# Designs tried in a protein design chat: VH-VL binders against q9umr5. Part 64

Target 1, 268 residues: q9umr5
Amino acid sequence: SYKPVIVVHGLFDSSYSFRHLLEYINETHPGTVVTVLDLFDGRESLRPLWEQVQGFREAVVPIMAKAPQGVHLICYSQGGLVCRALLSVMDDHNVDSFISLSSPQMGQYGDTDYLKWLFPTSMRSNLYRICYSPWGQEFSICNYWHDPHHDDLYLNASSFLALINGERDHPNATVWRKNFLRVGHLVLIGGPDDGVITPWQSSFFGFYDANETVLEMEEQLVYLRDSFGLKTLLARGAIVRCPMAGISHTAWHSNRTLYETCIEPWLS

## First folded at step 18 (VH-VL)

Design pn141
Fold by OpenDDE, second read of step 19:
Structure pn141 (fold): chain C 268 residues (1-268), chain A 122 residues (1-122), chain B 112 residues (1-112)
Amino acid sequence: as target 1 above (268 residues)
Amino acid sequence: QVQLVQSGAEVKKPGSSVKVSCKASGGTFSDYAMSWVRQAPGQGLEYLGYIIPIFGTARYNEKFKGRVTITADKSTSTAYMELSSLRSEDTAVYYCARGSYDSTGYEPFDYWGQGTMVTVSS
Amino acid sequence: DVVMTQSPLSLPVTLGQPASISCRSSQSLVYSDGNTYLYWFQQRPGQSPRRLIYKVSNRDSGVPDRFSGSGSGTDFTLKISRVEAEDVGVYYCMQGTKWPFTFGQGTKLEIK
């Protein structure tokens, strides 16, 4: 039998968005128990990410307990960060494949049409002002806002991303790294035509330097220092990178070709 | 010169709802926190919650167990605080307060409204 | 929740004399960025609160230099070097480090 699949949605999202994914899984892997976690839907997805991590943890623990052979995680957009944190804080998770589906794993710093809708003003250059404060950090979007021009503020004020990345020292860094390394495979999915994740390479742990030049994962300090285990995972062949062009952000979970190429192979 | 002007005094019956408005003039960007604080007669200040308008949602003090709803209309630069299932102990002056930015970063409560008295009585 | 405890709750002062208000937090108010988000507010009779001090010791514009804030960690103090008649009112400390943000009970300053 196939291992259970747990799905975590993204910002302003709900379980309904994954109806096509469920169909694909059912067709190609009949009998798979798929659970789309209906927590923190809609505007509730703006709640602090640590709060979300706790809620999702409570939901996945029973599922994992009933699946001694392991489970797969499919985590979309903001959900990918939630899942990474989840795997970092859980010392007893049994995740075989962690599929990060177009997630801003290295943070977000974009002013796309999608973000303009959320931020009516040219907020890209100014969002750091509110986000890197106690008031801003109570919202999920600020928890992974990564302003390359204000790196000091990011490192000091980010209450989520900087911590799970091990970019700021904290007493749980070693344990979180150990826990995260329990994952069998890290499947990173994203693409240049996403239109939301900015830069799109963030889905592959790439990100801007101070000049807004995109550096790849292997150039990042978190990788070089192996602060949360990326270098170790790569060394043991546990990282899979699956880039795909021609897919918009809201279509990653509804594209059959993407599913067959990047997701299905890891649903064993 | 930023000014916060709140709606007028309200008299409500227990179990009803009240919605107080706070209009900001001399406006700045929508990336500031509008806080709501109340003060019962002769008592101290209590933090209800706050909204950052660009995010479209608020952060609430869980003490109120979902009775408070804070919204913002960016087009009119107006914030709203609605309190449902009113009780006598909800009788208080309700204040809105807005933050600002300086060279050191974001600072809340730089500007205050004049307050709105809400009386809950049978 | 972080509990803010002020002392004294009532502060009678002679005009021209100094005044001191203490504020203690149940936990450290140092944020991850190294700042301490402790605020002091003044509320004169019949008026809205007014921010006097932000981040422990920064005085707002228009606030007389008679007012000063100090402290660190969990212990903070607001001082008035020479109390004037216009200083009558209630003073509140507030922490903005951990949600939910909380106020002290208030200290009522009166002239003897």
Scores: ipSAE 0.926, ipTM 0.967, lowest interface PAE 0.5, mean pLDDT 95
Fold by ESMFold2, last read:
Structure pn141 (fold): chain C 268 residues (1-268), chain A 122 residues (1-122), chain B 112 residues (1-112)
Amino acid sequence: as target 1 above (268 residues)
Amino acid sequence: QVQLVQSGAEVKKPGSSVKVSCKASGGTFSDYAMSWVRQAPGQGLEYLGYIIPIFGTARYNEKFKGRVTITADKSTSTAYMELSSLRSEDTAVYYCARGSYDSTGYEPFDYWGQGTMVTVSS
Amino acid sequence: DVVMTQSPLSLPVTLGQPASISCRSSQSLVYSDGNTYLYWFQQRPGQSPRRLIYKVSNRDSGVPDRFSGSGSGTDFTLKISRVEAEDVGVYYCMQGTKWPFTFGQGTKLEIK
């Protein structure tokens, strides 16, 4: 039989968005128990990410307890950051596949058309001023905003992303790395036509340098220093990179070819 | 040059609601925290919450338990605070305040509105 | 919540003499960026509050140099080197390090 699957949604999202993904799982892996967590929907998804992590943790504990052989996580967009933090803070998680579905794993630096409904004018060069303050850090977007032109401010003021990336020293860094490394597989999904995640390579732990040139995962300090376990995990053969062109941000969980190619093989 | 002008005093009955406006002039609006603070007669300052208009949502002091709603209208550069289910202990002067940016980053409460007296009596 | 405690609550001062107001927080106000988000405000009778000091010791423009702030960690002080008649009012400290941001209870400064 198949391991249970837990689905964690993203910004301005709800459980209904995953109806097609549920259909695909049922058709290909009948009998799989799939739980789509219905927490922090709509504007509640702008609450601080640590508050969201706490709420999702409380929801996943009983599901994991009932499945001693393990579970899989499918985590979409902002939800992929929530899930990575869960893997770090839970010393007793039993996650086999962590499937990151177009998530800004190294941060976000963009005024995309999708986010223009939140930001009606271009703000990306100025947003650091409020995001890297205690007032801005009370909002989820600022928790993973990563301005490559103000990396010093990011490193010191980020209350979330710089910590889970191991970019700033903290007392729990060793334990969080140990917990994250207990995952069986890390499946990274994203693509150049996403239109929201900026740069789209953030879904693969790539990101801009100060000249806005994308450095790939293996060129990032967090990889080179193995700050939270990426180098170790890659050396084990546990990282799967599954890029796919032609998919917009809202379509990752409703594309059958994407599911069959990038998701299904990891839902043992 | 930045000014915050609030709506006029209000007298309300218990159980009703009040909506106080705060119109900003003399600068940009959307990328500042617009805060609401109140002061009961003879008492200190209480922070109710704030909105950063570019995010379109507010952060609330849980002390007020869902009775406060803070919004902003970017087209008119106006922030609003609505307090529902009014009680006599909500009698206070309500202030809006905005921060400023300097070389060290964002600093709160540089500009204050004139205050709006809300009186709740039966 | 971070509790901000001011001392004294009432401060009668002779005109021309120094005044000192203490503010203590229930936890460190040092944020991860190395800044200490501690602020001082003055409220004259019948007026809106006015910011005097930001981030412990930085005087706002237009604030007389007789006002100074100091402190670190959990203990902070506002000093007035020579109290003038216009200084009458209530002084508040506030922390901006941890939400919800909180004010001290106020110190009423009066001329004897």
Scores: ipSAE 0.807, ipTM 0.914, lowest interface PAE 0.9, mean pLDDT 91
Fold by OpenDDE, fold request of step 23:
Structure pn141 (fold): chain C 268 residues (1-268), chain A 122 residues (1-122), chain B 112 residues (1-112)
Amino acid sequence: as target 1 above (268 residues)
Amino acid sequence: QVQLVQSGAEVKKPGSSVKVSCKASGGTFSDYAMSWVRQAPGQGLEYLGYIIPIFGTARYNEKFKGRVTITADKSTSTAYMELSSLRSEDTAVYYCARGSYDSTGYEPFDYWGQGTMVTVSS
Amino acid sequence: DVVMTQSPLSLPVTLGQPASISCRSSQSLVYSDGNTYLYWFQQRPGQSPRRLIYKVSNRDSGVPDRFSGSGSGTDFTLKISRVEAEDVGVYYCMQGTKWPFTFGQGTKLEIK
């Protein structure tokens, strides 16, 4: 019997986007109970991420309870951050594989085509002004906006990413780390042709320095300090990195090759 | 230089809906939060919600239990506040207010509309 | 929700005399960035509200220097050093630290 799979969608997304993924899972792992959580769809995905975390938590708890052998999480785009937060706040989760599917795990800082319809081309450099305010932090986009040129504001004003990363001290940092480390495997998926996640290495916990040079996970302070357990996970072989070129952001959940290569192996 | 001009007074029946507009001029529109506040006669101020147009969605005071809808039209630099299932208690002056940026960041309520009186009466 | 409590609710003042309005929040208004998003508004009769003070003590442009804001954490004060006739109206404090953002009840300043 296969472990249940829980799917969490991304920004402006819905369960419909995962119809192909469902087909692939059913084909390759027949009998798998797959639940695509239909919460915070569409524009509701702009609600504060902590609110989303709470909502998704309420949905996953019953599923986990019915699956003592464990569950798998497939979390797409913004959903990957939601899931990471879920795993951080839940001291009793039983997640075997956490599959982060093209998620801005280290934040977003870009005006890609996907964001251009939302923001003017010049907004990337100025979004920090609204995002790093109480008013901005009530929107999910701002919760993981990571402006490398305003790191101080990020560290102090980010009400979500900076916290789950342990980049800002908080009383739950140790516990969240402990909880997150309960995960069996962290599967990081992304690629250079994503076109939305910026930089694309964010899906692998890479990110810009102050000069917009992309540093890898192992060069990040969160890793070096093991603030939420990345270093520990890597050391025990629990991190899987699956980069793939030629995949656009909206195709990560529908590409068969990607599924077979990066997702399927972890659904056992 | 920034001006907020709201739509005119409204008289509505209970159970109906009202939609108030707030047109901004004299500056950019999309990257500023537009707040909606109301004030019942002789009462204080109540925060309904706000929208940041570039995000395309609003944040609502849950006290209104989903009766408030705030939208923005970037092409016309106009924000809207719609209140449905109107009750007599919804009789109030409704204000829009826009924020601004200073050297320290975003600050709300720098500019106010003139207010729109909405009367709900049988 | 954060409750903002103003006192007094009615403030009769003699012209030329000082006035003081207190605003207390049910929880700290210090945001993660270290700022305190406490605001003061003035609403003259028949007019829209006007922001006087932002972030506890910053006076908006055009606001006379006789207005001053102070406080920290949960206790804040708006002071008018010398009340003038044009100061008649209702004053509101507001917190912008935690959603939903909330106003105080208002303090009605009148001339004796």
Scores: ipSAE 0.936, ipTM 0.972, lowest interface PAE 0.5, mean pLDDT 95

Design pn141
Fold by OpenDDE, fold request of step 23:
Formats: structure tokens, sequence, C-alpha cells
Structure pn141 (fold): chain C 268 residues (1-268), chain A 122 residues (1-122), chain B 112 residues (1-112)
């Protein structure tokens, strides 16, 4: 039998968004128990990510307990960060494949057309003011806002991303790294036509330097220092990168070709 | 300068709802936290919650168990605080307050509304 | 929740004399960025609260020099070097480090 699949949604999302994914999984892997977690839907997805991590943890623990052979995680957009944190804090998780589906794994610093109604261009450069404050950090978006021009503020004020990345020293860094390394495979999915994740390479742990030049995963300090295990995972062949062009952000979970190419191979 | 003008006094029955408005003028609206604080007669200040309008959602003090709803209309630069299932204990002056940015970063509660008295009585 | 405890709750002061208000938090108010988000507010009779001090010791514009804030960790103090008649009112400390953000009970300053 196939291992259970747990799906975690993204910002302003709900289980309804994954109806096609469920269909695809059912068709290609009949009998798979797929659970789309209906937690923190819609506007509730703006709650602090650590709160979300706790909620999702409570939901996945029973599922994992009933699946001694392991489970697969499909985590979309913001959900990818939630899942990474989840795997970092759980010392007993049994995740085989962690599929990060167009997630801003290295943070977000964008005001694309999709987000322009939320973040005008003029605001992108100023969002650090509110986000890197206690008031801002109570919202999920700020928890992974990564302003390359204010790296010091990011490192010191980010209550989520900087911690799970091990970019800021904390007492649990070693343990979280150990826990995260329990994952069988890390499948990173994203693409240049996403239109939301900015830069799109963030889905592959790439990100801007101070000049807004995109650096690859292997050039990132978190990789070089192996602060949460990326270097180790890569070395043992546990990281899979699956870039795909022509897919908009809202289509990652609904595109059949993407599913067959990047998701399905890891559900066995 | 920034000014916050709140709606007028309200008298409500227990079990009903009240919605107080706070209109901001003289500055931007979307990227500042608008906080709501109340003060019962002769009592101290209590933090209800706050909204960052650009995000479209608020952070709430769980003490109110979901009775408080804070919203914002960016087009009118107006924040709202709705309190449902009113009780006599909800009798208080309700304040809105907005933050500001300076060289040190974001600082809340730089500007205050005049307050709105809400009386809950049978 | 972080409990903010002020002392005294009532503060009668003679005009021209100094005043001191203590605020203690149940846990450290040092945020991850190294800042301490402790605020002092003044509320004169019949008026809305007014922020006096932000981040422990920063005085807002328009606030007289006779007001000063100090402290660290869990212990904070607001001082008025020379109390004036216009200083009558209730003073509140507030922490903005951990949600939910919380106020002290307030200290009522009166003229003897």
Amino acid sequence: as target 1 above (268 residues)
Amino acid sequence: QVQLVQSGAEVKKPGSSVKVSCKASGGTFSDYAMSWVRQAPGQGLEYLGYIIPIFGTARYNEKFKGRVTITADKSTSTAYMELSSLRSEDTAVYYCARGSYDSTGYEPFDYWGQGTMVTVSS
Amino acid sequence: DVVMTQSPLSLPVTLGQPASISCRSSQSLVYSDGNTYLYWFQQRPGQSPRRLIYKVSNRDSGVPDRFSGSGSGTDFTLKISRVEAEDVGVYYCMQGTKWPFTFGQGTKLEIK
C-alpha cells in the first residue's frame, strides 16, 4: 500500500484548492489516504507561523502514529515553511518525502502583480518597518519576509525564518537540524513563471544578496554553514530540485504535467 | 498631522453588538498598526487587538474569545471594532490608536482617537 | 500572558518635588532584536492616553525633559524630576514584546 499523504495549504488557501491534486493522487496511486489539513484557512493563515506549526503538529502526530512506514508531506507555498519548521521541531517524525511546492523557503521579498494589491511597489522597500517589529511578527507574512537591504533587522527580528534557517543562534539549532535531517527526501518545486514567490529561486533556497542578485542555494550561508542540514542532505542525495516553467503560483497543485513530473515519483 | 476620529457614544442592550469606527486622516493608513484599547470606568487600559490594514486581518486578545472583530477599509482609511454578545462588563471607553515610523523603526500608539463610550445596560 | 505590575498605584506628590513610578514585568521584555519594548503612557483627566516614552527611555516629541524612563529586563522606572500641575493623571506602562501586549494597572498621580 501507498504511504499516507498529508497536504498543507498556503496563504489565503483552503482544502478546496487541492481538489485536482487529490484526483491525480487517487488516479495514479489508488488507495492512498490523503489528508488535506483544514487548519488556518483563509485569513487565519495570517496567524503567526509558530502557532500554525503547533496546530499542524497536533494534527499530523496522530496520522504519523498510524503510519509506521512513514508519510509524505505536500506543502504548498507558505505551507512549505510550516512543514519545514514542523520537521525541525519534531524529533520523532517519520516523513519520507517532504515535497515543498512553490514555497518561499528562503523568504519573500516581492511585490509581484499578484501581490501588488497587498504590497504596492513603494511598500516593498518599506515593509521591513512593520514586519521587523513585534507587531509585524504576529503575522505569517512577516515571519518569512526577507529584506536583503536590511539583513541585520531580518536576522534579529525574524521570529521564524531566521530561526529555522539557523541564521540566528538559538538553543535549539542543533536539535532542529538533527530533526530535520530525519527526512528521506526534500523535493523542491518551483519555477520562473510563478509570479508570486519572489525571487522564484527562493523555492530552491536561492535568494537575493544586498544588490538583489540572486544567489543559488550553494552560495547561501545557511548551506555553507549547514546550519539546518541542507549541505548534508545534498551530500547524501536527499535533495531533489524540480524546476518547471509555464506554471503560475495558483496552478502548482492543479497542473497534471507538474504532478506527474515532480510530485508523483515521490509518492511511492 | 495624523488625526483619529472615532464614532459617537453607543448605548446597547446585553447580547447585542456594537461597531465603533475610527477614521484616520493626515497620513497613510495601510502600513500602520491600528490598535484598539478599552478602559472601563475608573479602571485601567486593556488591549483588545490590532490590525495592519495591508494584511486585511487583525490580531486579537484571546481573552475576548472571539467576540471582537477588527476590520479596516483602506479606501476610506477607517478601522472598525465590533464587539458582539455585549455584557455589562463591556461598558467602557474604546480607543483606537495608530503607530508611526521613525529612525528607530516602528512605534505603536503615537496617535490616539478621542475615545468612544459604549454603555451596556438592561 | 506577561503581567505588568506598577507601584505605587496612588502617588500623591507636592508640586515641584520629584516623582517615581515603578513597573515590573513577569518576564524579560528584551526582544530578539535586542530592543526592549516598554512604553509609558500618560492619561490626564478626561483625555485620551498619550505616549510619553517608547523603548524604555526614548522621550516622545513634545514631552518635557523632566520626564525620563529607565530600566532593563523586568524592572523599569518613570521619573518626573519636578512635578507640575499639568502632570496630574494616570500613568501606565505597557509591554510590546510578547503578545498579547499588556498594560500595568496604572498609577494615579495627584497633587498634595
Scores: ipSAE 0.936, ipTM 0.972, lowest interface PAE 0.5, mean pLDDT 95
Fold by ESMFold2, fold request of step 23:
Structure pn141 (fold): chain C 268 residues (1-268), chain A 122 residues (1-122), chain B 112 residues (1-112)
Amino acid sequence: as target 1 above (268 residues)
Amino acid sequence: QVQLVQSGAEVKKPGSSVKVSCKASGGTFSDYAMSWVRQAPGQGLEYLGYIIPIFGTARYNEKFKGRVTITADKSTSTAYMELSSLRSEDTAVYYCARGSYDSTGYEPFDYWGQGTMVTVSS
Amino acid sequence: DVVMTQSPLSLPVTLGQPASISCRSSQSLVYSDGNTYLYWFQQRPGQSPRRLIYKVSNRDSGVPDRFSGSGSGTDFTLKISRVEAEDVGVYYCMQGTKWPFTFGQGTKLEIK
C-alpha cells in the first residue's frame, strides 16, 4: 500500500551503497517496492548532468506509470540535482516526496579531505577557469560548481545549475517551475559535519555571498523572486528541513536515527 | 616553456592494441584539457577525445565507441591514449594537444605534441 | 554532431595576393556565455598543427598580422591579406561550442 520509492545515487557512487537504507525501509514499511537505479556509477557519475537526467528519466518513466497513486524519490548528493532536474523536465511526474539527502542544491565551492585529490586546496579558487568553459561543462562537477567570487561567469556559462535554479532566463523556465511545483513535499536533509558539501547549507538552498558568508534559503535571490517555486512551496507548507549534526557525507544513507527522523515520516 | 613529447612510432598488427604517451614538461598539468587528435595519411584532423586530469575521466568521440581509452598520470604529467582492436584504417599520426588559460578563461590546442605514427599492417 | 564545412577545399594563390577561406557550421556557435568558440589552425607540410586564431578573431602570439579572422553565428572567414611562401599548408576551422568538438575538412593552400 506504500508508494514505490526510487533511489538516485551521487558522485562516484553505486546502488550497493544503499543496502542499509533498503533494510530500514523494509523494516518500517514492509512491502514497499524500492528501486535503486543502477546508472552512471563510479566514474560514469562525472558525465554531463543532462546526460544523466536523460538516462534516469528513461528509467523512472515506467516505474511512475505503474504507480498512478505516486512515487517517492530519495536522491543522494549529486543525485539530488539530477532528481530536481527530473521534476522540472517531466510535465506529468507523480512524485509525492522528493527527499534530498545532502545534495549541493545551490552548488559546490570547496576543497575537503574527501575530495582533496579531486579538488586540491589551491584549486577551488582557480577551477572556475576551466569549469566555466565548454570543455569543463562536459563534466558533472562543473555543472554545479558555483564560485561565489565569479558569479557572473557562473550565471553565463553554467549549462545546468543556473538553468534549473532559474538564475538565467531560458525558454523553459516557466514550464520547469510549473512541473517542479507538482511535487507534494520537498524534504531537505544535511548537516554541518557532512565534510564534503561546501557550504553544507547548500543542501538547504543556502550559499555563500561574495565574502563567503552563508545566506540562508530565504535570503537567496532565487527564493525571493520565486524563480523555480521555493517561495510557493514554503508558503504551501511543502518544505521540510531536517538538519542533523554528526553525520559524514558517506553515512547519510546508513544512519538509522537519520532515517527514522528525516526519511521514514515521508514514505507514505 | 610548455612542451609535449610523445612516444615513438609503432607498427602493429590488426586486432592488437597501441598505447601512445604524451609527457608534458614545464608548468602544471592537472587542470588542463589534454586532447587526442589523429590524422590518417592524406586526410584531415579527427578528434578522439580529451581528459582533464584533475577529474580523472575522459570524454570520447562516439565514432570510436569502446575502442579508445584516454588516461592521465598526474605524478608524471603524462597522458595516454590506447586504441584497441586495431584495423588498417587506424593507420595515422596521433597528436596530443593541450590548452592554456588567458584573461577570458580556457583556450584549447595551444600546444601540440610532435605526433606519433601508428602503422597497422600485417 | 555540429558539421563544419570549409570552402574552398583547394586554394591555389599567386604569391603576394590575398586569400580567403570560408567555414560554415551546421548550427550557431554562440555559447551561453556570449562567446563564439571558433578556431583556426595551420598545418605546414610535415608539421604539427598550430593555432592561428581563437574565438573567431583573436590572433595568437607570433601569428603575422596579415592573418585575420571574422564572422558570427554560423559563417566564418580566415583571410590572408598577402600570401607568403611560408603560408603553404592546410588550414582547419574547429568549433568548441558543442561536444563532440569538430574540425572542418581542411583547405589546402598552395602557391600557383
Scores: ipSAE 0.816, ipTM 0.912, lowest interface PAE 0.9, mean pLDDT 91

Design pn21
Fold by OpenDDE, second read of step 19:
Structure pn21 (fold): chain C 268 residues (1-268), chain A 122 residues (1-122), chain B 112 residues (1-112)
Amino acid sequence: as target 1 above (268 residues)
Amino acid sequence: QVQLVQSGAEVKKPGSSVKVSCKASGGTFVDYAISWVRQAPGQGLEYLGYIIPIFGTARYNEKFKGRVTITADKSTSTAYMELSSLRSEDTAVYYCARGSYDSTGYEPFDYWGQGTMVTVSS
Amino acid sequence: DVVMTQSPLSLPVTLGQPASISCRSSQSLVYSDGNTYLYWFQQRPGQSPRRLIYKVSNRDSGVPDRFSGSGSGTDFTLKISRVEAEDVGVYYCMQGTKWPFTFGQGTKLEIK
């Protein structure tokens, strides 16, 4: 029998977005119990990410309890951050594969056509003003907004990403790292044609420096310091990077080739 | 010269709903928090919630048990506060307020509307 | 929720004399960025509230220098060095550090 699969959606999403993924899993791994968590759907996905983490935790605990052999997580977009945090706060999770599906794992600093309504050109440069305030941090988008030109504000005001990254010291950093390292495999999926995740390398823990030059995961301080376990995971062969071109952000969960290449191998 | 102009006074029956508007002028609209605060007669200020229009959703004080809905129309630079299942204790002046940016960052409540009196009576 | 407690609730003052209002929070108002999001508002009779102070001690534009804010952690104070007739009204403290943001009960300043 196959291990249960838990799916966590992204910003403005719902379970309906994953109908194709469910179909693919059913076809290739018949009998798999797949649970798409219908929590914080639509506009509710803008609620603070820690609030979401708690809600999702309550939902996954029973599922994990019934699956002593372990479960797989497929977490899409913003959901990937929720899942990473979830795995960081849970000292008893049994996640075999954590599949991060086009998630802004290292944050978002985007100004794309897709997000232009949220992040017009003028807003990208100024969003830090509202996001790095108590008022802004009550919205999920601000929880992982990572302005490379305002690093101090990010480090000090980010109430979510900076913490789960271990970029800001906090009393739970060691424990969260330990918990996250319980994961069997971290599967990072993303691509250059995503059009939303900015930079797209964020899905692979790459990100902008102060000159907006994209640095890879191995150049990031979080990796170099192994602040939440990336270096350790890589060293033990637990990180899988699966880049794929030609896939838009809203198609990651509905592309058969992507599924077969990047997702299916880790659902055994 | 930012100004917030609210809709006029309302008289409502218990159980009904009221929707108050707050039109902003004199600046941008989408990247400021529009806060809603009410004040019962002779009482203090109570925070209902706020919206950052660019995000399209609001943050609510859970005390109101989901009776408050705050929205924003970016095209008209207008924020709305709707309160449903009205009770006599909802009788109050309702204020909208907008934040501003300075050299130190974002600060809310720099500008206030004139207030809207909502009376709930049988 | 963070409880904001003001004292006194009623403050009769002689013109030209100083006034002091205390505001205490049930927990620290220091945010992760090191700032303390404590605000003071003035509401004159029949008017909308007006922000006087932001982040504990910063005066808004147009606010006379006779107004000053101070404090840290959980204890804050608004001071008026020389009370004037136009200062009559209710003063509120507010915390913006933890949602839901909350106001104090208000302090009614009157002239003796």
Scores: ipSAE 0.927, ipTM 0.968, lowest interface PAE 0.5, mean pLDDT 95

